# VHH binders against q09150: the designs that were tried, part 29

Target 1, 302 residues: q09150
Amino acid sequence: MRKEYLVSHIEENAHQADIYSLNVVAGNLWSASGDSKIKKWSIGDAEHSLVEEIDTPHKLGVHHLATSLDENVVVSCGFGQDVYVWNPETNEFRDLGNNAQHPSECWSSCISPDGQTIAFTSVDGRIAVWDNPSDCKISELDTKGKFGLCIDYSPNGRFIVSGHQTGQLFLISTETGRLFHVLSGHTSPVRSVAFSPGSTLLAAAGDSKMITIYDVLSGDQVGQLRGHAAWIFAVAFNPVGDLLLSADVEGKIKIWDIDTMECISTQSETDGAIWAVAWYKNGFIVAGADKSIRWYRAAATE
Below, E stands for the ipSAE of ESMFold2; O stands for the ipSAE of OpenDDE; V2 stands for 0.75 times the mean of E and O plus 0.25 times the DockQ between their complexes.

## First folded at step 15 (VHH; framework vhh_gocatamig_d2)

Design r23 (at its last look DockQ between E and O 0.74; V2 from the best seeds 0.52)
Fold by ESMFold2, look of step 15:
Structure r23 (fold): chain B 302 residues (1-302), chain A 119 residues (1-119)
Amino acid sequence: as target 1 above (302 residues)
Amino acid sequence: EVQLVESGGGLVQPGGSLTLSCAASGFTVSINALAWYRQAPGKKRELVAGITRGGSTVYMDSVKGRFTISRDNAKNSVYLQMNSLRAEDTAVYYCAAYSYLMYSGSDYWGQGTLVTVSS
């Protein structure tokens, strides 16, 4: 069934540079930007008011962030290949890049829902899993130089998936700390990965202009979503898990029905890159190269 | 396709000044940060100064107050004004670009321009 979405709010110039990452958790939207700031926005009011602005130690800008469900643990990565973990209530940043067990080459990071485990990719192709309370490395997978561009933690806490420059995905079991599957199908850089809320599916997209859907346990491809004409930098499942949101470097936004593998909505309000997407309630949020945050709401349908 | 071209290096007396320039071309999306690095013989490359698209700057400690970085976003150009030069500033200076399309660390480097500070 086709579904309509309309812009409900635009925060123009929400940041002074591109917005690369969006996270919706609890009642807030978190945005991270090349201006080296992270901002929190209220989801619950109609104006989506700015709640907090955080100056980060990322000297060359922030491009990835992840938050625990309680918002007490944040991990962020920047263009300087630096990584920090911090609690926003104390505003104290811990520099993971100076840890003797992991060099300062982080690109993307994720965090378990409970904030206990951090995983990140590196430029030199290592995927590290870190115990946050003890500040100790749990495990590391060496992909032999395959630059890791994106990473996600499954909502059930059992898996981590990373997407790489080569098109490969590495699915790691958090129980063993070891490689569970190597997923193929992409031959170009994978820019975004996301687990479904039930942790049974994952989506991967990037420069191939297609989205692959994998069954997590078997590692099999169960669908391919085609329709984007440009590189895809962001994908996200909605909270129910029946829809996927995607956006590309030319400003095209698509909504996909996961049961039918069909595109059910296409939006095109800017021709600038959309770097980040997130779902909220009955709508979604996008941000990118135009430095603005756009909130969309679903139109009523029957 | 992607190119970074440095210019402005040369031989300078201690206490003198130079302006380094770098033009970046072939990028299909914005460059979030432009930076100058330097490498003296037998040393690792080190960040000298960086500037984001939004205008935020960073400097290594030893050059603060002497060097100024600036950029022209429309031309994708970055400049390093180097004043009060010292012998320790002698190095090959490299321009680097950071884009979200990056495929490896900083795989957008210029060829380098030599700065020699000597009597």
Scores: ipSAE 0.570, ipTM 0.791, lowest interface PAE 1.5, mean pLDDT 87
Fold by OpenDDE, look of step 15:
Structure r23 (fold): chain B 302 residues (1-302), chain A 119 residues (1-119)
Amino acid sequence: as target 1 above (302 residues)
Amino acid sequence: EVQLVESGGGLVQPGGSLTLSCAASGFTVSINALAWYRQAPGKKRELVAGITRGGSTVYMDSVKGRFTISRDNAKNSVYLQMNSLRAEDTAVYYCAAYSYLMYSGSDYWGQGTLVTVSS
């Protein structure tokens, strides 16, 4: 069943460079950009006003952002392979690379639902889990040099998944700290991974131009979503878990029905790459190379 | 193939000026950030200056007020204007480029250009 979405708002020049990451937590949108800035935007008002602008200590831009559910912890990864934890109360940045026994060459990060654990991928293929704020390493998996491009924490806090250059996914149990599954299905870099809200499904996508849906517990592939003609850089489940949002480097946005495994909507308002997507309410948000943040809403006739 | 080519290095007297250039080629997409690093004999490589695509700049403390980094996005080129050069600025200077689309999360490096500051 096809669904129609409309552009409800465009924030032009939201950043001075590409926007690489979007996070919706509480009533706010967080964005991170190659301009080394992190911004907080209101979801509640129709204009989606800028709430806060953070000048990060990242020297060469930010490409990954993780925000805790209570917005008390913000972790950012930069092109300089630098990692910071930001405290919104004190506006202090903790340099994990220089001040902790933190692995160098970190690339992506995610935060546990309770905000007490931070997980990282590295260029040299490590998946490291650290306690926050003690900066004590809890566990580490060495994939033997397989560059980790993306990482996500399950909403129930039981699993961490990372996507790698080889196309492999490593699913780690947070209970044991051990590898739970090595998921196959891709032979090209995985750029984005996302758990469903119930933590029962996992979506992975990247240069294969295909999205694979996995059952988290069994590790089985339950579906493949085909339709994109370019590398996919972002996937996200809606809050209910019945829809998946994806976007590719050619600016195509697709919405998928998880039950039928069919594309039910395609948006093509921009030709620039879309690097990041996020759901909010019954709509969604995208951002990328054109430096704008685009807000979409479901059409009223649906 | 991606290539970074530095130029402009040489011998200069203390207090002198020098402009380094780096031309990036072989990229299929735009570069997010460009930077200059330097490595002196017996020392670690260090970031001298960086510039994001948006124009944000960063400098190491010892070169602030003396060095200026700039870029030409259309040419994928970066420049380092070095004024009031000191003996301690002597090093091999390397150009680096950063891209989100690259398969490896690392930077690209040039071969380096030698800057010698000596009377």
Scores: ipSAE 0.331, ipTM 0.710, lowest interface PAE 1.5, mean pLDDT 92
ESMFold2 (binder alone), look of step 15: mean pLDDT 80; pTM 0.806

Design r24 (at its last look DockQ between E and O 0.80; V2 from the best seeds 0.61)
Fold by ESMFold2, look of step 15:
Structure r24 (fold): chain B 302 residues (1-302), chain A 119 residues (1-119)
Amino acid sequence: as target 1 above (302 residues)
Amino acid sequence: EVQLVESGGGLVQPGGSLTLSCAASGFTVSINALAWYRQAPGKKRELVAGITRGGSTIYMDSVKGRFTISRDNAKNSVYLQMNSLRAEDTAVYYCAAYSYLRYSGSDYWGQGTLVTVSS
């Protein structure tokens, strides 16, 4: 059944440059921007007030952000191919991008839910898995130069998936540190991957303008979602796992029913690209090239 | 097709000034950062100065107070004002653009403009 969503709040000029990443965790929205700042916003009030503004050491802007479930470990990646791991309570940043044990030219990162394991993609096609407490590399997969554009950690902690310039996905078992599946189906760059909250499905999207849904354990494609007319840079499952949110570089937002594989809502933006999306309890949040954060909520019944 | 076109290089005596320009065209989305790099013979390419869309700047230590980077977001252009030039500043200067649309191992680069600081 179709759902209607309406804009409930707009934070205009939330950042001074594009907003590339959004994470919802522990009652906060985290935003990361090309202005080299990370900001925390309250979810629980109507104005979604700014909670904290963090000046990062990323000198050319931040484009990827991941946060542990307890908000105690943050990893961020920037356009300077720099990566930092840090604690927002202390703002103590640890630079990982210049160590011989870590990938140079890091692009995207993710964190295990408990903050103990961090994974990175690189421009040269390495996927590194890192033990955060010991500051040591656990494992590495060499994809032979396939630029890794996106990465996600499954909520159950058992898998990491990365999406690459070739359209391939590499699904890695965290128990073994070894490749579990190579997933095909895309022939163009994959820009966003996401696990479902039950960790049984994953979604992948990018320049092919389609979204492919895979069963994690079997590696089989179980659906294709078509309807975007532009490159897709962001996908996210809702907390229940029955809906997927997607957005493209022309400002189109779509919501998909995963049981039927059908689009149930489309929102049009006349402003530029949407780089990032996130769900929250009452709806979803988008941000992108217009420097604004837009909050949508499900239409009220009463 | 994306293009970065540098101009403004040349021969300058020590203590002189030079302005480098770079125009970016063919981008369908905003460019997050524009930067100048330089490469002297036998050395690795190094970041000289960078500027974000929001106006934040970075400079390498040896050029602080002598070089100024600026950008015109409407034209997608970046400029490097180089004052008090020294022999050590001799290099090919490259314009670079940082875009979230990157999908290959190469960032967007210009072909370079030679700056020679000599007698």
Scores: ipSAE 0.662, ipTM 0.841, lowest interface PAE 1.3, mean pLDDT 88
Fold by OpenDDE, look of step 15:
Formats: structure tokens, sequence, C-alpha cells
Structure r24 (fold): chain B 302 residues (1-302), chain A 119 residues (1-119)
């Protein structure tokens, strides 16, 4: 099956620097940029208007953003190795770096579905889970110096996965706090990981230019998606779980059928790197080096 | 890999001015922020000024109003204009680059340039 997607909207100069992270939650798009700003955009209206702009205390830009499902917790990681938790109700930023050693070494972060725990990767290879808002460390796994580039929380809240510079993935059980699987299949840095909506599959991609699909419980490789010609920086499952979205540093966007493990669509509207992708109700969103947010919608099925 | 080369350091009298330059090479398109740090003898390295690709700047309190950081993305360069220099500004100044394409988790640093403020 071949699917066609069309650009439905382009927000030019959505930020003043590269956009490194996109999150779709509660009918809104959240974006974070190297310009140290976080923005909230409407999904409901055709113009996708700006709803909120947040001036973060990040000194040197933001490269990772995690938003809780209820939008009550926003965690951001900055280039200055600074981490903040933003409270939308009070508009206050909590500096985790000043209160805990691990967050000051943080690179990526994710929030549990219930918003009560925040997980981090660090540049020195630690994977730590912290309680929110007490800022108490619940668990930590030390990979012994393997830089954690990405991290995701399973929708069912039972697993955390991180991708590392060695190509390894560490799958942690939140029930036990222990390592559940070490997943192989990559020998180059993993830049992005994503659980399927049912928490049964896991996608990982990076400098290998390949996407590997894993069964979460068995740890087995289910498939490999080949076709990208450049480093992949973002992967995401659609809400149904039958499609996977990916994007690379050369601006190529691909849609994959998870059942057939085949690419069913490729978009090439930009030559700049795409750092982040997200699904929304009838399409997907991408952003990256050109500082724009691009909205796509599905066309008639061929 | 990103390489950083500083220049412009030297001896200057109190109240004088100096401009530091740093040229970046390599995967420069991935560099989000550039910064200047300094380290005085017996002291820790400290952030002096930083600038994002979008132009947002930060300064340490002691240099506000005296130092100005700027960047030229086309030249992949960052500059630090230092005015009204003081003896306490004496230090080795380092250029730093913050890239999204990190491999080892390390920041990129120059070798440093010495700034000496003395009468």
Amino acid sequence: as target 1 above (302 residues)
Amino acid sequence: EVQLVESGGGLVQPGGSLTLSCAASGFTVSINALAWYRQAPGKKRELVAGITRGGSTIYMDSVKGRFTISRDNAKNSVYLQMNSLRAEDTAVYYCAAYSYLRYSGSDYWGQGTLVTVSS
C-alpha cells in the first residue's frame, strides 16, 4: 500500500533557532528550540496558531522536551547541561541541576504517563528515574560511560528505554527498577527510540540509518526498516501503531508500514535536517534546522 | 568533528579593550550555542558569555555592560568584545561549542588564549 501525504501548513520561523523537540499532548503541539524558547501550538485550528510562548531559563538553548499527558509537567534539557521542570499553573521553573547531581549531567528526559516520575539519561551513561515533585531518586542504572542520547517511557508505564552511543538499548522495568533487556542490533549511536501505543513494540534508530523494531517483552528483533541514506534523528509510532514515522539529517521523511516493514511514503520538501517528528490526528508534524514547523495530512489512499 | 581556534589574546592595560575571536570548523551546522569561558590561576573555569544561534545572549554579572558576545554564522565564528578591562579579567579564555551532534557527550573546546590585564 502506498500513501500520499500533503503539506497542509508551514509555520515559517516558528523559532529563532533549530527546533529539536516536538510533543503532541492534549490536543496541542509543544516545541522546543535552540533559542531557549518553548512554544505551544493549537492543533484544532487550521492555522495552528501560537497558544503560548515560554521564555525558559536555559542559557544556551533547549534540545529535549518532555510534556506530561495532562500538560501539568514540562521537563526541558538544555545545552548547558541544565534541566528544568516547568509548572504551567504557577509559571515557575524548578532547577533540578541545583538540587541534584544527575540532572546536571542530563541529556534527554521523559515523563511517566501519570506524570509522577521523570527519567533521565546522562552524558556519562546513567539512566535515572526521579520522583516528581519530591526530586527523590527512585532508581539508577549505570552503563559505565555509555552516553545516553535518547529515552522514552512506555504508554503503559511499565518500561523505560534508552538509546546510547554504542548502539545499545537498555530496557528497564519500572516495576522492579531493574534491567529487563539489553537490546542489540545497532553498532552506531541511537538517536531516537519510541514505544508503540500498545507498549508491545519498540523502534530504535540513529547513525546506522536503519530502524530496528523490537518486541518489548521478548526483546527479539521483529524487523529492520532500511531506506534512509542519512542518520535518523527521530522516530514515532502513529496513535494506532500500524505506522512509523522517521526523519533524517538530510531532511528525508519516511512512513513505514509496521506489518509489512516497508516504506510506504517518502517526503523531501526540505534539505535541512529534521530533528523532531510527531503524529497528530490525521497526519504528522516535523521540525528541524530550517526553524519551521511543517504540518502534513494524509491524502486519499491509493 | 568540531575544531575551535581562539585568537586575539594579549597584554592590555587596565581600562583597555580587546577583542577575542574563535573560528569553528567541522560539523558547524550542528552547533547551537557558542560561548566564552575563562580560567584564572587558582580558580575554576567559569562561563563569561554565551550566544545561541538565535542570538540570545547571557553574561556573567561581573562583565555585564563591559563585554559583548556576538557570532557570525556565515563565518562560523564567535567574538568577545572586552571593554573597560580590569586586572581581575586576567585569565585564559576558552571558546566552547555546544552541538546537537554529540558523539561522546563532550563539549567542544579551544586551546585557549591568554588575556593579561596589567599596568
Scores: ipSAE 0.430, ipTM 0.755, lowest interface PAE 1.1, mean pLDDT 92
ESMFold2 (binder alone), look of step 15: mean pLDDT 81; pTM 0.813

Design r25 (at its last look DockQ between E and O 0.88; V2 from the best seeds 0.00; counts 0 for: unsure alone 62.1 < 65)
Fold by ESMFold2, look of step 15:
Structure r25 (fold): chain B 302 residues (1-302), chain A 119 residues (1-119)
Amino acid sequence: as target 1 above (302 residues)
Amino acid sequence: EVQLVESGGGLVQPGGSLTLSCAASGFTVSINALAWYRQAPGKKRELVAGITRGGSTVYMDSVKGRFTISRDNAKNSVYLQMNSLRAEDTAVYYCAAYSYLRYEGSDYWGQGTLVTVSS
């Protein structure tokens, strides 16, 4: 029923500013920060070593990072309204920030698991889908000025979901390029969305302090998770899909059992905002305003 | 209740100096970056200098070595020390703030302060 998690490692001052994004892929942790750096960390050892540090051309910091499953394509978005597509083996990049086909004022991005498709939200409420190899727009959904705050690509590659300032979610089929569902339930900004690993559920959370769970195909809300006392900026399903991790701007971390819709763990290690979370093996990783990365492991029960 | 208040603009001779300041208030979370932009009449607004919460700086090429940006994180204030001023530096200078909690359709801007470099 209840699970306990313990901090197993803290990388103090992993960055020189807030850490806004974490991605676990191909045995590595990628972190992106308001210090304009992207860092790659080896995971699975007790020291959790820094492997590589990338000085990005982002002028005012990086706040979103997306990594393809094979680690061959990385996309970064920054506060300066700049977007870069990276080859992480060479650190070569291309600039999408002034492309005439690119929506102005892009905020959040995601990339398909195979690295072929990049999607963006914008401040003016457009959601654009781009073919990465040709650097051409495939499709665009105009939400009529609804600021898109977060976006995610389903692990099976079939769906994109965006969360907006209005509380609405727009679920797009990549097969058709068209709107599949508009999801309701939130009336406040949605800060984080995540698909389950089977791509059958999605979670959305934000300023309402609650998490909604939707069935992707039907668009029905199948659960609400309540217990946070502050705005929620990060949610993630574990690799099995039976647990959800959430974190808020006051430093609370919660683990939820998706089958029962109950909170099974709460951690409160810091007073500062947690901007990013990721699962790894039997534990998880968080980062945020304190510039540190914290690894957690499930506690032994024997 | 977010507010950016600029000051320090004015008339200065070529080769002279000015210090611009901007105080940011009403933000509920940290401001990741503070920046100065400028816009001359009939020209596009351009980034002059920016500084992150961690102290990293960026400058446009034409001002590097002459302008220095700094910030006071406790006061959420940003400063632009402008030395060796030239006629081409004449513009309205705007303070901008970048926050991850952004939920409106734009970054936050001040009203601007005029800098005129003329003999």
Scores: ipSAE 0.616, ipTM 0.811, lowest interface PAE 1.4, mean pLDDT 87
Fold by OpenDDE, look of step 15:
Structure r25 (fold): chain B 302 residues (1-302), chain A 119 residues (1-119)
Amino acid sequence: as target 1 above (302 residues)
Amino acid sequence: EVQLVESGGGLVQPGGSLTLSCAASGFTVSINALAWYRQAPGKKRELVAGITRGGSTVYMDSVKGRFTISRDNAKNSVYLQMNSLRAEDTAVYYCAAYSYLRYEGSDYWGQGTLVTVSS
């Protein structure tokens, strides 16, 4: 079954540099860019107006952004390997590099559903879980030098998964703090990982140009999505969990039916790299190298 | 192979000016940020100035108003104009490049160029 999507809105020059991260939470879109800015955009209005612009203390740009569900915690990772936690109530940035044992080694981050735990990957291959706001380390797994490129927290709060340069995925139980699975299926860097809304499935993609779907509890591969011709940099499940969104470095966007494991839509409006994707309502959002934020909606079906 | 090559260092009197250049080559992907670091004898390496692809700049406090960082994206080059140089600016200056696409787990660094400010 094919599904048609249409561009509903384009925010040109949303940032002054590449947009590397998108998060949809609490009816807002959060974006982070190499220009060292974080922006909040309205989802509710047709124009998707800019709600807030945050001048971060990142010196060399931002490439990862995590936002808690209640928007009370924002964690950003920068190219300077600097990490900040932003408090929207006080508009203060907490420098974790100076105040915690994260130093300049962190690359990616995610926040627990309750906002009380922050997990990080590091350049030297550590997966660390920290309490917020105490900045106490809860647990750490050392992969022994395998660069962690991406990380995600399961919606049910029970699992953390990270993707690494070796193609390995490490699935950690938050209940025990221990390794639950080492997932295979990739032999090239994993650039993006995403849990399904029910926390039952896990999607992973990267330089293999393939998306692998895993059963979280068994660790079994349940599907492989083939079709991209370039490195995949972003994957995300829709809110229902029946569709997966992916985008690659050549600007191709694909929608996949998780039941059939088939591509049901391909978008190619841009030739620039797409670094980030997110679902919203009955559509999705993408951003990347062209500095724009593109909003898509599902076409009406009879 | 990725390579950063610094140039322009040398001996200069206090109050003098110097322009450093860094040429980046061997990249198969775009670089987000370029930066200058320096390391004086017995001191840690420190960020002097940085510039994002979008043109945002950052400076260490001691060089604000005296140093200017700029970049040429077409040439993959970064420059540091240093005015009103002081003795404390004496250091080896290093060029750094940052890319989102890296997965080796390392930054890209030049070999450095020596800047000596002395009367």
Scores: ipSAE 0.292, ipTM 0.685, lowest interface PAE 1.6, mean pLDDT 92
ESMFold2 (binder alone), look of step 15: mean pLDDT 78; pTM 0.789

## First folded at step 16 (VHH; framework vhh_gocatamig_d2)

Design r26 (at its last look DockQ between E and O 0.77; V2 from the best seeds 0.00; counts 0 for: unsure alone 60.9 < 65)
Fold by OpenDDE, look of step 16:
Structure r26 (fold): chain B 302 residues (1-302), chain A 119 residues (1-119)
Amino acid sequence: as target 1 above (302 residues)
Amino acid sequence: EVQLVESGGGLVQPGGSLTLSCAASGFTVSINALAWYRQAPGKKRELVAGITRGGSTVYMDSVKGRFTISRDNAKNSVYLQMNSLRAEDTAVYYCAAYSYLRHSPSDYWGQGTLVTVSS
């Protein structure tokens, strides 16, 4: 069944450069941009007011942002291969780039549901899991030079998944610290991965222009979502887990029914690339090359 | 893919000035930040100055107040105005581009341009 969404709010020039990351946590939206700024926005008010702005020490912009569920920990990855762990309450941060024990060339990161573990991908193909705040390495998987482009932590805290330039996905068990599955289905770079809220499904997408849905436990492909005509840069499950949101480099936004594996909505208000998406309440948020944050709401039901 | 071509290097006396230019071509719309690096003989490559698409700049301490990095998005170019040049500024200067659409582990670099400061 088709579903209609409407633009409810546009924050023009939310940043001074492309917005590469969006996180919805605890009733707030976090955004990170190539302008080296991190911003926090209110979800509760209709204006979605700016709540906090962080001038980061990133020299060349931010392209990935992870936020803990309690907002006590924020991890930012920058173009200069610099990584910072933030305390948003105190605005204090740790420079992980100055720690020789941390992987160089970190690209993406994710935080465990309890905030006690941070995982990173690196350009040289390592997946490293670290304890927070002790900065002790818990585990590391070396894919032998396969650039890790994206990473996600399962909501139940049991799995970490990373997507790589080869199209491979590495699913790691946090219980054992070992590889649980190598997932196939893509032969082009995977740009985005996302667990379902129940941690039972995994979505992966990228330059193949296709979204693959996996069963986490079996590793089996359970579906393929076709319809995008360009590289996909972001995927996200809604809070219930019955819908998937995706966006591509040509600015197309699609909503998919996970049960039927059909596209039930397409948005195309912008021609610029959409780099990041996030669900909130009964709607969703997108951002990208046009430097705006666009808010959508579900249309009233008949 | 992105190609970078530097120009403007040369021989200059101490206290003199030079302007380096770097022109980017290829998939330039993906470039978030541009930077200048330098490498002197026997030394490691070091970041001299960087500029984001938003206009934020960074400088190494030794060049602050003397060097200015600027960007022309319309021309896909970055510039380094170097004033009050010193002998220790002698190095090969490289242009670098940083893109979100990385297809390979490597960054994009120019071939470099030699700057020699000598009396």
Scores: ipSAE 0.708, ipTM 0.866, lowest interface PAE 0.7, mean pLDDT 93
Fold by ESMFold2, look of step 16:
Structure r26 (fold): chain B 302 residues (1-302), chain A 119 residues (1-119)
Amino acid sequence: as target 1 above (302 residues)
Amino acid sequence: EVQLVESGGGLVQPGGSLTLSCAASGFTVSINALAWYRQAPGKKRELVAGITRGGSTVYMDSVKGRFTISRDNAKNSVYLQMNSLRAEDTAVYYCAAYSYLRHSPSDYWGQGTLVTVSS
């Protein structure tokens, strides 16, 4: 099985600052940047075209973006310790950073697939879960000061996982509202976590330069992917769940076969940090410090 | 790591002007924003002004129209032009950096530079 990838399009200077987050949903690519803008790009008939540019209330830039499957709920986190929940169709923003129930200094966020539940990490080590319709906190896990750097919601809606500065991961059951597993294996900051599309595996990566794969239900480490020579800031499973995409701060992109735990492709098209990745169609999209968005397509598919 | 070095503080008369500067060095590609904070005696630090790599700015209400933040990305430097100074602006001013590589509760901070407004 051939997995060569080629750059199919480069959107140079897609933003005026680093691009920290990418989400592919509902035929669109969403990008978020340190320039305080969120941009929506078509993946459909007018592929690569800018559909919308959104001026956000984030005054010091946006670094985390989460989008519900229907695109009606967007959560963004910025460097100014600000968090907004909004609907891009109505242009209404709700500032969660001023809510006394919200943890101070929120860093990253995720949304349940149906857009009803939002989860946040904080610098002071709290993981908060919010009911979006009622705008109130459902639960909170106190990790006793462990700065939460990344968070993801499982596609089946049953789990939340957060990655922390200590290297620990906290896996929370949404069905019970309680801690399900504490996952070990990293001893350095965890920068990115991702659930597989079947919600049976999760990947975690960061400053250790390694990617660990865990079985969600047992909490066991089932694989370790080695090969990056620099800090890893982004991982993502493809929609089938048989491949993992990873990217590091030196511009290396790797594709991993999850069945064999082997690297099957390495790309090195930029020397700047890649902060964000996303899969689309038979390819993937990356963005980072050079302010550009790069689309890749599989060479063996049409 | 990132190192921040401030300069430009001093004694000024009410209504006077002063320019603060801060140079960042080290792994500066990860810095999205630079900011000035101040801390008056017996008070907590507060954000005065911030600026992103792309030039977007934020100011606290009491300094809007009097202070201007600017940034030279090539020199990794940030400046605070302070005009129409008042006694209430007396404080130690600190440069801060907002980095995506943040991994501790503390962001990067300078050592501070004292501004005294008195007649």
Scores: ipSAE 0.614, ipTM 0.822, lowest interface PAE 1.6, mean pLDDT 87
ESMFold2 (binder alone), look of step 16: mean pLDDT 78; pTM 0.789

